# VH-VL binders against NAD kinase (nadK), part 281

Target 1, 268 residues: NAD kinase (nadK), of Syntrophomonas wolfei subsp. wolfei (q0aze0)
Amino acid sequence: MKIILVNNRFKENTEKKAQEIAGQLSALNVEVIIDNGLDEPYAGTVDFIMVLGGDGTMLRAARRYGQRAIPVLGVNMGTVGFLSNIEINELAEYLPLILREEYSLEARMMLEVAVFQQQSLLTRVFCLNELLLRSNSPRMLSFALEISGQKLEPYRGDGLIVSTTTGSTAYSLSAGGPIADPQLDAFIVTPVASHIINKRPLVVSPEREISLHLLEEREAIIGIDGQIKMDFGAENRVLIKRAPHPLLMVNLKAKPFFTSIDRSLQRQ
Short names: E, the ipSAE of ESMFold2; O, the ipSAE of OpenDDE; V2, 0.75 times the mean of E and O plus 0.25 times the DockQ between their complexes.

## First folded at step 19 (VH-VL)

Design VV8 (from SS4 with heavy chain K103R, light chain S30T; framework fv_oberotatug; at its last look DockQ between E and O 0.87; V2 from the best seeds 0.81)
Fold by ESMFold2, look of step 19:
Structure VV8 (fold): chain C 268 residues (1-268), chain A 123 residues (1-123), chain B 107 residues (1-107)
Amino acid sequence: as target 1 above (268 residues)
Amino acid sequence: EVQLVESGGGLVKPGGSLRLSCAASGFTFSNAWMSWVRQAPGKGLEWVGRIKSKIDAGTKNYAAPVQGRFTISRDDSKNTLYLQMNSLKTEDTAVYYCTTVPRYDKFLAFDIWGQGTLVTVSS
Amino acid sequence: DVQMTQSPSSLSASVGDRVTITCRASQGITRYLSWYQQRPGKAPNLLIYKASNLESGVPSRFSGSGSGTDFTLTISTLQPEDFATYYCQQTYERPWTFGQGTKVEIK
């Protein structure tokens, strides 16, 4: 069996813990690839991904590996979040289930984000939480939203969020979007500081295509999961679809979403 | 009330076939991992096989004595687990129980059991 | 395969007695052990999971302990309904195997 062990070298000293866990796994004849964020994503085939850290580390793992249909386990390293399943001090007792594939999976919808310049594809990125379009200047944006070819009245404001249901508790929530059950497949489209009163958040079928482009020359940014940013201008268009594959999250412990919302939203 | 009810047991000759059913109620069957366990008369318990839920790929695993002869299946629309038993042998004579295997928290302990159905393989 | 050995194979006891049943695994199974009760003519029911955790609805006179290879089920004050056969089971590695059983009979 071969696994990727994802950590964040610069946060909470996860590098030492990752090496310790890699040693434990190697003693059990498990081949371990460590992804600490320095190198390109591992390109070979693997059976399992362990993420050591909080939601940010999971977002990076999802972006790097989420389309490869590999089970991903979030292991909490002491910060409260939405995307971990077990605590680091429990990992040893759960290893038999992991190694013998005696675990359940939860599918989490991801976004496929394609950015174009005119008709040329510039980049394709996958994300777990959201795409943000926002102004990169004091001036508001004027932009167009199309949903499966249906043109909505123009937007004017600071920007727009297109999130998954998993992302509903992230930036979308702060911008006034609803909390959504992460087991639903949907887009949540949340305006950011809209100057137009009738631009309410929308919940949209995952079968739709969402297109965004600017209606005037302005400095704008596309943000992905709060971790990647790209310049976005009048020459650009972004197309957003449901990703071909969901993130396959491993559940070893029950994690009751609705009874734990307050606890999961609190950060200390 | 959570309940598992087996049926389809009976007398069959060696080499014959039989299909057992297990009707589930009181819980979300489509989310459950299910198992078969058998007990020969006057003897102990023996695991037969397990089927995972569909979202977990419906993975099936069998004990060696039944591999290739028994097939576990499920119909989530009818909340029913099945055991197809082919090429039956006299040593397959047992009470057959269906049971749940929790997906979480219990380290695969078998928590809900039916009352069993008797299969007798005899000429 | 992991083999589970129970001791004793049978015992006689009176209501009110303390009963101890042991289970030994042929290799380390950490805490992947469960205990079941089977009353005569009835289906088994789960008593203990994760070696020591009491299943919901099981009386507190039942307890489990152990880790690794050696495990114990204890009934602190035997009741009339506790005359039954008890099985341990490992779920560390497939095939998931049971001990041979311990029959607790009326003395």
Scores: ipSAE 0.684, ipTM 0.867, lowest interface PAE 1.7, mean pLDDT 91
Fold by OpenDDE, look of step 19:
Structure VV8 (fold): chain C 268 residues (1-268), chain A 123 residues (1-123), chain B 107 residues (1-107)
Amino acid sequence: as target 1 above (268 residues)
Amino acid sequence: EVQLVESGGGLVKPGGSLRLSCAASGFTFSNAWMSWVRQAPGKGLEWVGRIKSKIDAGTKNYAAPVQGRFTISRDDSKNTLYLQMNSLKTEDTAVYYCTTVPRYDKFLAFDIWGQGTLVTVSS
Amino acid sequence: DVQMTQSPSSLSASVGDRVTITCRASQGITRYLSWYQQRPGKAPNLLIYKASNLESGVPSRFSGSGSGTDFTLTISTLQPEDFATYYCQQTYERPWTFGQGTKVEIK
């Protein structure tokens, strides 16, 4: 068996823990690769991915490896989040299930985000939570939203979020988006500070495609999962689709999503 | 009410074949891992095999004594689990139970059992 | 394969008695241990999972303890319906194996 441990190099405790776990796994004749984000994603074949840290680390792992259809386990290290399944102190006890492939999987839809300059592809990324288009100035954006060829009325506001159901509890939630069942595949399109009062979020079929472009010469940015940032101008277009492969999240422990989110929201 | 009901048991000669069925109700069968367990008359419990859910690739595993002779399958549209038994031996004589295997939290403990169906292999 | 050994194979007890059954694994299985009850002519029922967790609907007079290789099932106050055969099971590794069983009979 070959496992990738994904940690956060900016969190020393996760680095140390990754080394410890690597040693333990090696003692069990498991080949281990540690990915702290410093280098390019490991290109070789692997059987399992453990993410040590919080939601941010999971998002990075998803972008780096999610398209490869590898089971991904979130191991929480004392942070509050929605993407971890077990705690770090539970790992030892659940390890037999992992090593013997006695775990369940949950497929989570990811976004395929393609950014173009005119007709040329600038970049394509897969992400678990959301694509954000927002103004890079105090002025509102004017942008066009198209869904499966249907052109909506121009949007004016600070920006727009296109999120997965997984991402519904992330930035989309802060922007007033609905909380979605992570077992459901859908796009959530949430306006950010729209000039139209009560502009409603859209729940869109995963079979549709979403495109965005600016209607005016303004400076904007594209954000992906709060970790990737790029400039976005009038010459750019963004196309959002369902990723061809979902993220395969490992479920070793049941997490009642709605009860958990209710408790989390009450504590904030 | 959660329920498992086995059927298909009976008398068969050595070398013969038999197919058992387990009808599930009261829960989402398609999400469930399932197992077969058998019990020879007056003896203890013996694990036969397990099948995962479709979302978990439907992976099958068997105990050594039945490996290569028995096949577990499922039809989620019918909420039914199957055990195809070929090349039956006298030592395969037992009550066969279908069980659920929780995917998490219970460390694979068999939490739901059917009432079993008797398979007798005799010349 | 992991061998599971129960003791005793059988015991006689009276209603109201405290009953203790032990299960030993041939190797460390941490808490991957379950206990089942089987009444005569009936299918087994799960009592305890993860060595010490009481299954829903099971009376509180049942309890499990242990970790590693040695495990114990305890019935604090034996009831008439508790006369049955009890089995331990390990699911630490395949093949999943059961103990040989402990028959609790009426004295």
Scores: ipSAE 0.890, ipTM 0.951, lowest interface PAE 0.6, mean pLDDT 95
ESMFold2 (binder alone), look of step 19: mean pLDDT 94; pTM 0.959

Design VV9 (from SS4 with heavy chain I55V; framework fv_oberotatug; at its last fold request DockQ between E and O 0.94; V2 from the best seeds 0.84)
Fold by ESMFold2, look of step 19:
Structure VV9 (fold): chain C 268 residues (1-268), chain A 123 residues (1-123), chain B 107 residues (1-107)
Amino acid sequence: as target 1 above (268 residues)
Amino acid sequence: EVQLVESGGGLVKPGGSLRLSCAASGFTFSNAWMSWVRQAPGKGLEWVGRIKSKVDAGTKNYAAPVQGRFTISRDDSKNTLYLQMNSLKTEDTAVYYCTTVPKYDKFLAFDIWGQGTLVTVSS
Amino acid sequence: DVQMTQSPSSLSASVGDRVTITCRASQGISRYLSWYQQRPGKAPNLLIYKASNLESGVPSRFSGSGSGTDFTLTISTLQPEDFATYYCQQTYERPWTFGQGTKVEIK
């Protein structure tokens, strides 16, 4: 069996614990690949991904590996988040289930984001939570939203969020979007500080295509999962679709979504 | 009320075939992992096999004595688990139970059991 | 394969007695051990999971202990309905094996 162990290189405790866990797994004849973000994603065949850390580390793992249909387990190293299933101090007692593949899977929709310069593809990324379009200056943006070729009235404001249901509790929530059950597949389109009164959040079928472009020259940014940013200008267009594959999250313990919301909202 | 009801047991000659059914009610069958356990007359319990839910790839595992002869299947639209038993031997004579295997929190303990159906393999 | 050995194979006891049943695994199984009760002519029922956790609806006179290879089921004050056969089971690795059973009979 071959496992990728994803950690956050900026936290010394996670790196030390990753090495300890790798040693334990190697003693059980398990091959371990450590991914701390410095190298390109491992391209070879793997059976399982273990994410040591919080929701941010899981978001990076999802972007790097989510389209490969590999089971991914979130192991919490601190404050409980929405994307971890077990605590680090429980890992040893759950190893028999992991190694013998006695676990359940939950599918989470992802976004495919394609950014163009004129007609040329500039980049394609996958994300678990959201794409953010926002102004990179004190001035508002004027931009167009199209849904499956249907052009909506222009937007004017600080920006727009296109989120999965998993991302509904992230930036979309802070911008006034609804909390969505992550077992639902949908886009959630949430305006950010809209000047136009009739621009309400939208819940959109996952089969739609969403397109954004600026209607006037402004400095803007595309943000991906709050972790990647790109300049975005009048020469650019972004296309957002449901990703070909969902993230396959491993569940070893029951962790009801709604009690997890209560804990997170009390913390926030 | 959660309930499992086995049926399809009976008398069959060695080398014959038989299909057992297990009707489930009171829970979401399509999300459940299911197992068969048998008990020869006057003897103990023996695990026969397990099938995972479809969302968990429908993975099937069998005990060695039945591998290649028995097939577990499920029909989620009918909330029914099946055991197809081929090339039956006298050693397969037993009461057959269906049971649930919880995905979470119980370390795979078998928590819900049917009342069983008797299979007799005799010439 | 992990072999599960119960001791004793049978015992006779009176109502009110304290009864202990031992289960030994042929290798370490952590806490992947469950206990079942089977009354005559009935299907088994889960009593204990994770070596020591009481299943919902099971009387508190039942308790389990152990980890690794040696496990014990205890009935603190035997009741008339407790005359049955008891099985342990490991779920550490497939095939998931049961002990041979312990028959608790009325004296």
Scores: ipSAE 0.722, ipTM 0.882, lowest interface PAE 1.3, mean pLDDT 91
Fold by OpenDDE, fold request of step 20:
Structure VV9 (fold): chain C 268 residues (1-268), chain A 123 residues (1-123), chain B 107 residues (1-107)
Amino acid sequence: as target 1 above (268 residues)
Amino acid sequence: EVQLVESGGGLVKPGGSLRLSCAASGFTFSNAWMSWVRQAPGKGLEWVGRIKSKVDAGTKNYAAPVQGRFTISRDDSKNTLYLQMNSLKTEDTAVYYCTTVPKYDKFLAFDIWGQGTLVTVSS
Amino acid sequence: DVQMTQSPSSLSASVGDRVTITCRASQGISRYLSWYQQRPGKAPNLLIYKASNLESGVPSRFSGSGSGTDFTLTISTLQPEDFATYYCQQTYERPWTFGQGTKVEIK
């Protein structure tokens, strides 16, 4: 068995823990790779991904390795989130289940985000939560939204979020999007401060494709999972599809989603 | 009410075959990992094998004594677990129990058991 | 394979007695240890999981302790319905194995 540990490069404690865990796993004859902010994702094959940190670390790990369709376990290290399954202090006890492959998997739909310059592909990214298009100024954007070739009325507002159901509890939620069952595959298209006051979010089939482009010569930004930022202009187009592979999240413990989200919301 | 009911047991000659069934009710069978456990007359318990749920690829694992001879399967549409037993031996004589194997929180403890069905392998 | 050894194989006790059964694993199994009760002619019932967690519906007079290699099942005050055979089981690694059983008989 070969395991890659993905920790938070900005938190030293996660790095130290990764080293410790690596030593423990090595002692059990498990090959370990540590991704502590590698410039490039580890190119070799791995059998299991262990994420040490919070939701942000999971999102990064998903973008880096999610397309490989290998099990991903979130191990929480002192943060509040929705993407970790066990706590760091529980890892030792649950390790036998991991090594013996006595765990359950939950497939989470990911987005395939392709950004184009006219017809040329600039970048393609897989992400777990959302794609955000927003203005880079206090002025509203005017942009076109197309769903499966259907051109909707021009959108005017601060921006737009296209999220997975997993991402429904992230920025989409703050923008007024619905809470979605993460076991459901769907796009959630949530307006960000639309000039239409009561513009409703859309729940879109994962079989459809979503495209966005600006209708005026202005500068905007594309945000992915709140971590990647890129400039977006009038000559750019973004195409969003369901990723060909879901993220395979490891479940070692039961995590009641709806009760947890309800509790979380009550704390805010 | 949560219940497992085994059936299909009986008398069979060595080298023969038999298929056991386990009917599940009262819980979401399709999500459950299931196991077979046997108990020879007057003896202790012996794990036979385990099958995961479909969402977990339906992975099957067997104890060495039955490996290659027994096959566990499931029909989620019928809420039924099966144990196909081939090349039966006299030492396979036992009461066979089907059990649930919670995949969360109980470290794989068998929390639900059927009443068992007797398989007798004899010449 | 992990060998599970129970002690004693049998014991005689009276109603109201404190009964302790031990289970030893041939190697460390953390808390991947469960206890079962089997009454005569009946299927086993789960009593304790994760070495010390009481299964829902099981009377509080049952308790489990231990980790690693040595485990104990305790019945604080034996009741008439507790005369049965008890088994420990490890699920630390396959094959999952049971102890040979401990028969609790009426004195």
Scores: ipSAE 0.895, ipTM 0.955, lowest interface PAE 0.5, mean pLDDT 95
ESMFold2 (binder alone), look of step 19: mean pLDDT 94; pTM 0.961
OpenDDE, look of step 19: ipSAE 0.873; ipTM 0.947
ESMFold2, fold request of step 20: ipSAE 0.716, 0.699, 0.675; ipTM 0.880, 0.875, 0.867
ESMFold2 (binder alone), fold request of step 20: mean pLDDT 94, 94, 94; pTM 0.960, 0.961, 0.960
OpenDDE, fold request of step 20: ipSAE 0.894, 0.894; ipTM 0.954, 0.955

Design WW11 (from TT9 with heavy chain R57K; framework fv_ixekizumab; at its last look DockQ between E and O 0.90; V2 from the best seeds 0.83)
Fold by OpenDDE, look of step 19:
Structure WW11 (fold): chain C 268 residues (1-268), chain A 122 residues (1-122), chain B 112 residues (1-112)
Amino acid sequence: as target 1 above (268 residues)
Amino acid sequence: QVQLVQSGAEVKKPGSSVKVSCKASGGTFKSYAIHWVRQAPGQGLEWMGGIIPILSKADYNQRFKGRVTITADESTSTAYMELSSLRSEDTAVYYCARGHTWKTSHGYFDYWGQGTLVTVSS
Amino acid sequence: DIVMTQTPLSLSVTPGQPASISCRSSQSLLRDIGLNYLHWYLQKPGQSPQLLIYFGSDRASGVPDRFSGSGSGTDFTLKISRVEAEDVGVYYCMQALQTPLTFGQGTKLEIK
């Protein structure tokens, strides 16, 4: 059996714990690869992915490995978030279940984000939470939103978020988006500080495609899961689709989403 | 309690196709592989294939040489097994079973359907 | 394909006496993590198969303690310490190390 431990090299406690867990797993004849984000994603076949840390680490793991149809377990290390299933102090208890593959899985829709310059693809990224288009200046953006070929009225504001239902409890929530059931597949399109007062978020079918481009020569940026940043100008287009594969999240412990929302939100 | 309920008995002619359904209840359908096992009269158990519903990916016993198609509908928590080009030798009780894992390998079958008799006769 | 061989193919036992069934695999079913991917099923007359033992030695829920599984690698044994009338049926071992999953021939247990 081969397991990837994903941690955050900028958090010393997660690095130390990853090494400790690696030792424990090795003693059980499990091959371990530690991914702290320094190197390229491990290209070999693996059976299981453990994410040590918080939601940010999970987002990185999802982006790096989410398309490989491998179970991903979030192990919380004292952070507040929605993407961890067990606590670090519980890992020893659940380890036998992991080895015996006695766990349930939850499929979480991911985004396929493609950024173009004219007709040329600049980058394609899969992400778990959201794509953000925002102004890189104090000036308001003017941009076009198209959904499955339907051109909406031009948007004016600071930006726009296209989020998965998983991402509904992330930046989209702060921008006034709805909280979505993570078992539901859908896009959530949330305006950021729209010029139109009370511009409503859109819930969009995962079968649709979403495209964005600027209508003016303005400085903007694209943000992906709050971790990837790139410049976005009038010559660029962004196309958002449902990723071809979902993230397979491991459920070792029952974690009722709706009953945990208040607790989690209060801690943020 | 997890239950697997299969469709009723079928009588088919040689060369025709049969599609058997298996509806799961009492658990999370996507989390577990669904397998199909058949048993000819007075014979042992034979694994036909399995599907990973969460991925809509099926694995087959190559002995059936492409005659078997396994599908799953998550909206109804139902798995299907279609066997084409039926022969008299395909007369058997067909069982669906749930694997304890999401994978088609490594798992044991913790729950079984009641079986579906398929009779192939001219 | 992994070939599973059971012995004996039939067994007649007096109630209260012990029974033993052997299952041999053509290759090792022991994984590096120490798990044997060998499972035992019982099919009672007129019923669907039911899980009896999993991973070689773990007893399924509701299975009486008179049933036990042992073995590792290529040789496995199912034992019944005291056979009862309700134990009548056909026992199957199954390997789940790799696809295709394969069963033993089955062992028919009858009461004398």
Scores: ipSAE 0.844, ipTM 0.916, lowest interface PAE 0.8, mean pLDDT 94
Fold by ESMFold2, look of step 19:
Structure WW11 (fold): chain C 268 residues (1-268), chain A 122 residues (1-122), chain B 112 residues (1-112)
Amino acid sequence: as target 1 above (268 residues)
Amino acid sequence: QVQLVQSGAEVKKPGSSVKVSCKASGGTFKSYAIHWVRQAPGQGLEWMGGIIPILSKADYNQRFKGRVTITADESTSTAYMELSSLRSEDTAVYYCARGHTWKTSHGYFDYWGQGTLVTVSS
Amino acid sequence: DIVMTQTPLSLSVTPGQPASISCRSSQSLLRDIGLNYLHWYLQKPGQSPQLLIYFGSDRASGVPDRFSGSGSGTDFTLKISRVEAEDVGVYYCMQALQTPLTFGQGTKLEIK
């Protein structure tokens, strides 16, 4: 059996704990690959991914491995978020179930984001929470949103968020979007500081394709999961679709979403 | 708690097709592979294939090459097995079963449907 | 494909006496983590199969401790220490290491 341990190299606590857990797994004849962010994503076949840390570390793991149909377990290292399932001090209790593959899965929709220059694909990236289009200057943006070829009235404002339901509790929420049940598949389209008062958040079928481009020359940025940013100008457009595969999140311990909403939000 | 309920018995002519349903209740449909196993009268068990609902991915026993199609409808928590180009040798009880794990390998079948008799009369 | 061979194919046992069923695979079913991907099922007359033993030796919920599974790799044994009337049926081993999943031929257990 082969497992990837994902940690955040900038948090020494998680690095030391990752080494300790790797030793415990090796004693059980489990091959361990540590991904602390320095190396390219491991390309070989693995059975399981264990994420040591908070939601940010899970977002990186999802971007790196989410399209590979590998079960991913979030292990909380102190600060409770929305994407961990068990606590670090419970891991030894759950290891036998992990090895025996005696756990359930929850699918979390991901976005496929393709950025173009003119007609040419520049990059394709996947994300778990959201894409943000925002102004990179004091001036507001004028931009077009199309949903499956249907052109909406132009937007003017600081930007736009296109979020998954998992991302509904992240930046989209701060911008006035709804909290969505992460078991639903949908896009949530949330304007950021819109100058046009009738631009309300939209909940959109996951089968739709979403396209964005600027209508005037302005400095803009595309942000991905709050962790990656790319310059975006009048020569660019972005196409957003549901990713081919969901993130496969492991459930070992019940974690009721609705009764924990307020507590989990205090950690953001 | 978990229950698998299959569609009723069918009588078919050689060369036709049959589609058997398997409705799951009392658990999470997405998390577990659904397998199809058949048993000819007086014979043993034969695995036909399975589906991973969370990935919409089916794996087939190549013994049935091109004749079997396994699908899942998550909105109704129902898996389907369709067997085409029926022969008299396809007369059997067809079972669905749930694996304990999400993929089609490694699983033990902890829940079984009641079985569906398909009779192919020449 | 992994071939599973059961012996005997039929067994008639006096109540209270032991029974033993052998299952052999054409390839090892043991992974490095110490798990054997070999499972046993009982099909009682007129019923669907039911899980009896999994991972070679673990009893399913509700299975009496008079049932035990042993063996590793390619050779596995199901034992019933004291056969009772309710144990009548056909016993199947199944490998789940890889697809296609394959069953042994079955062992019919009867009371004499």
Scores: ipSAE 0.761, ipTM 0.886, lowest interface PAE 1.3, mean pLDDT 91
ESMFold2 (binder alone), look of step 19: mean pLDDT 92; pTM 0.954

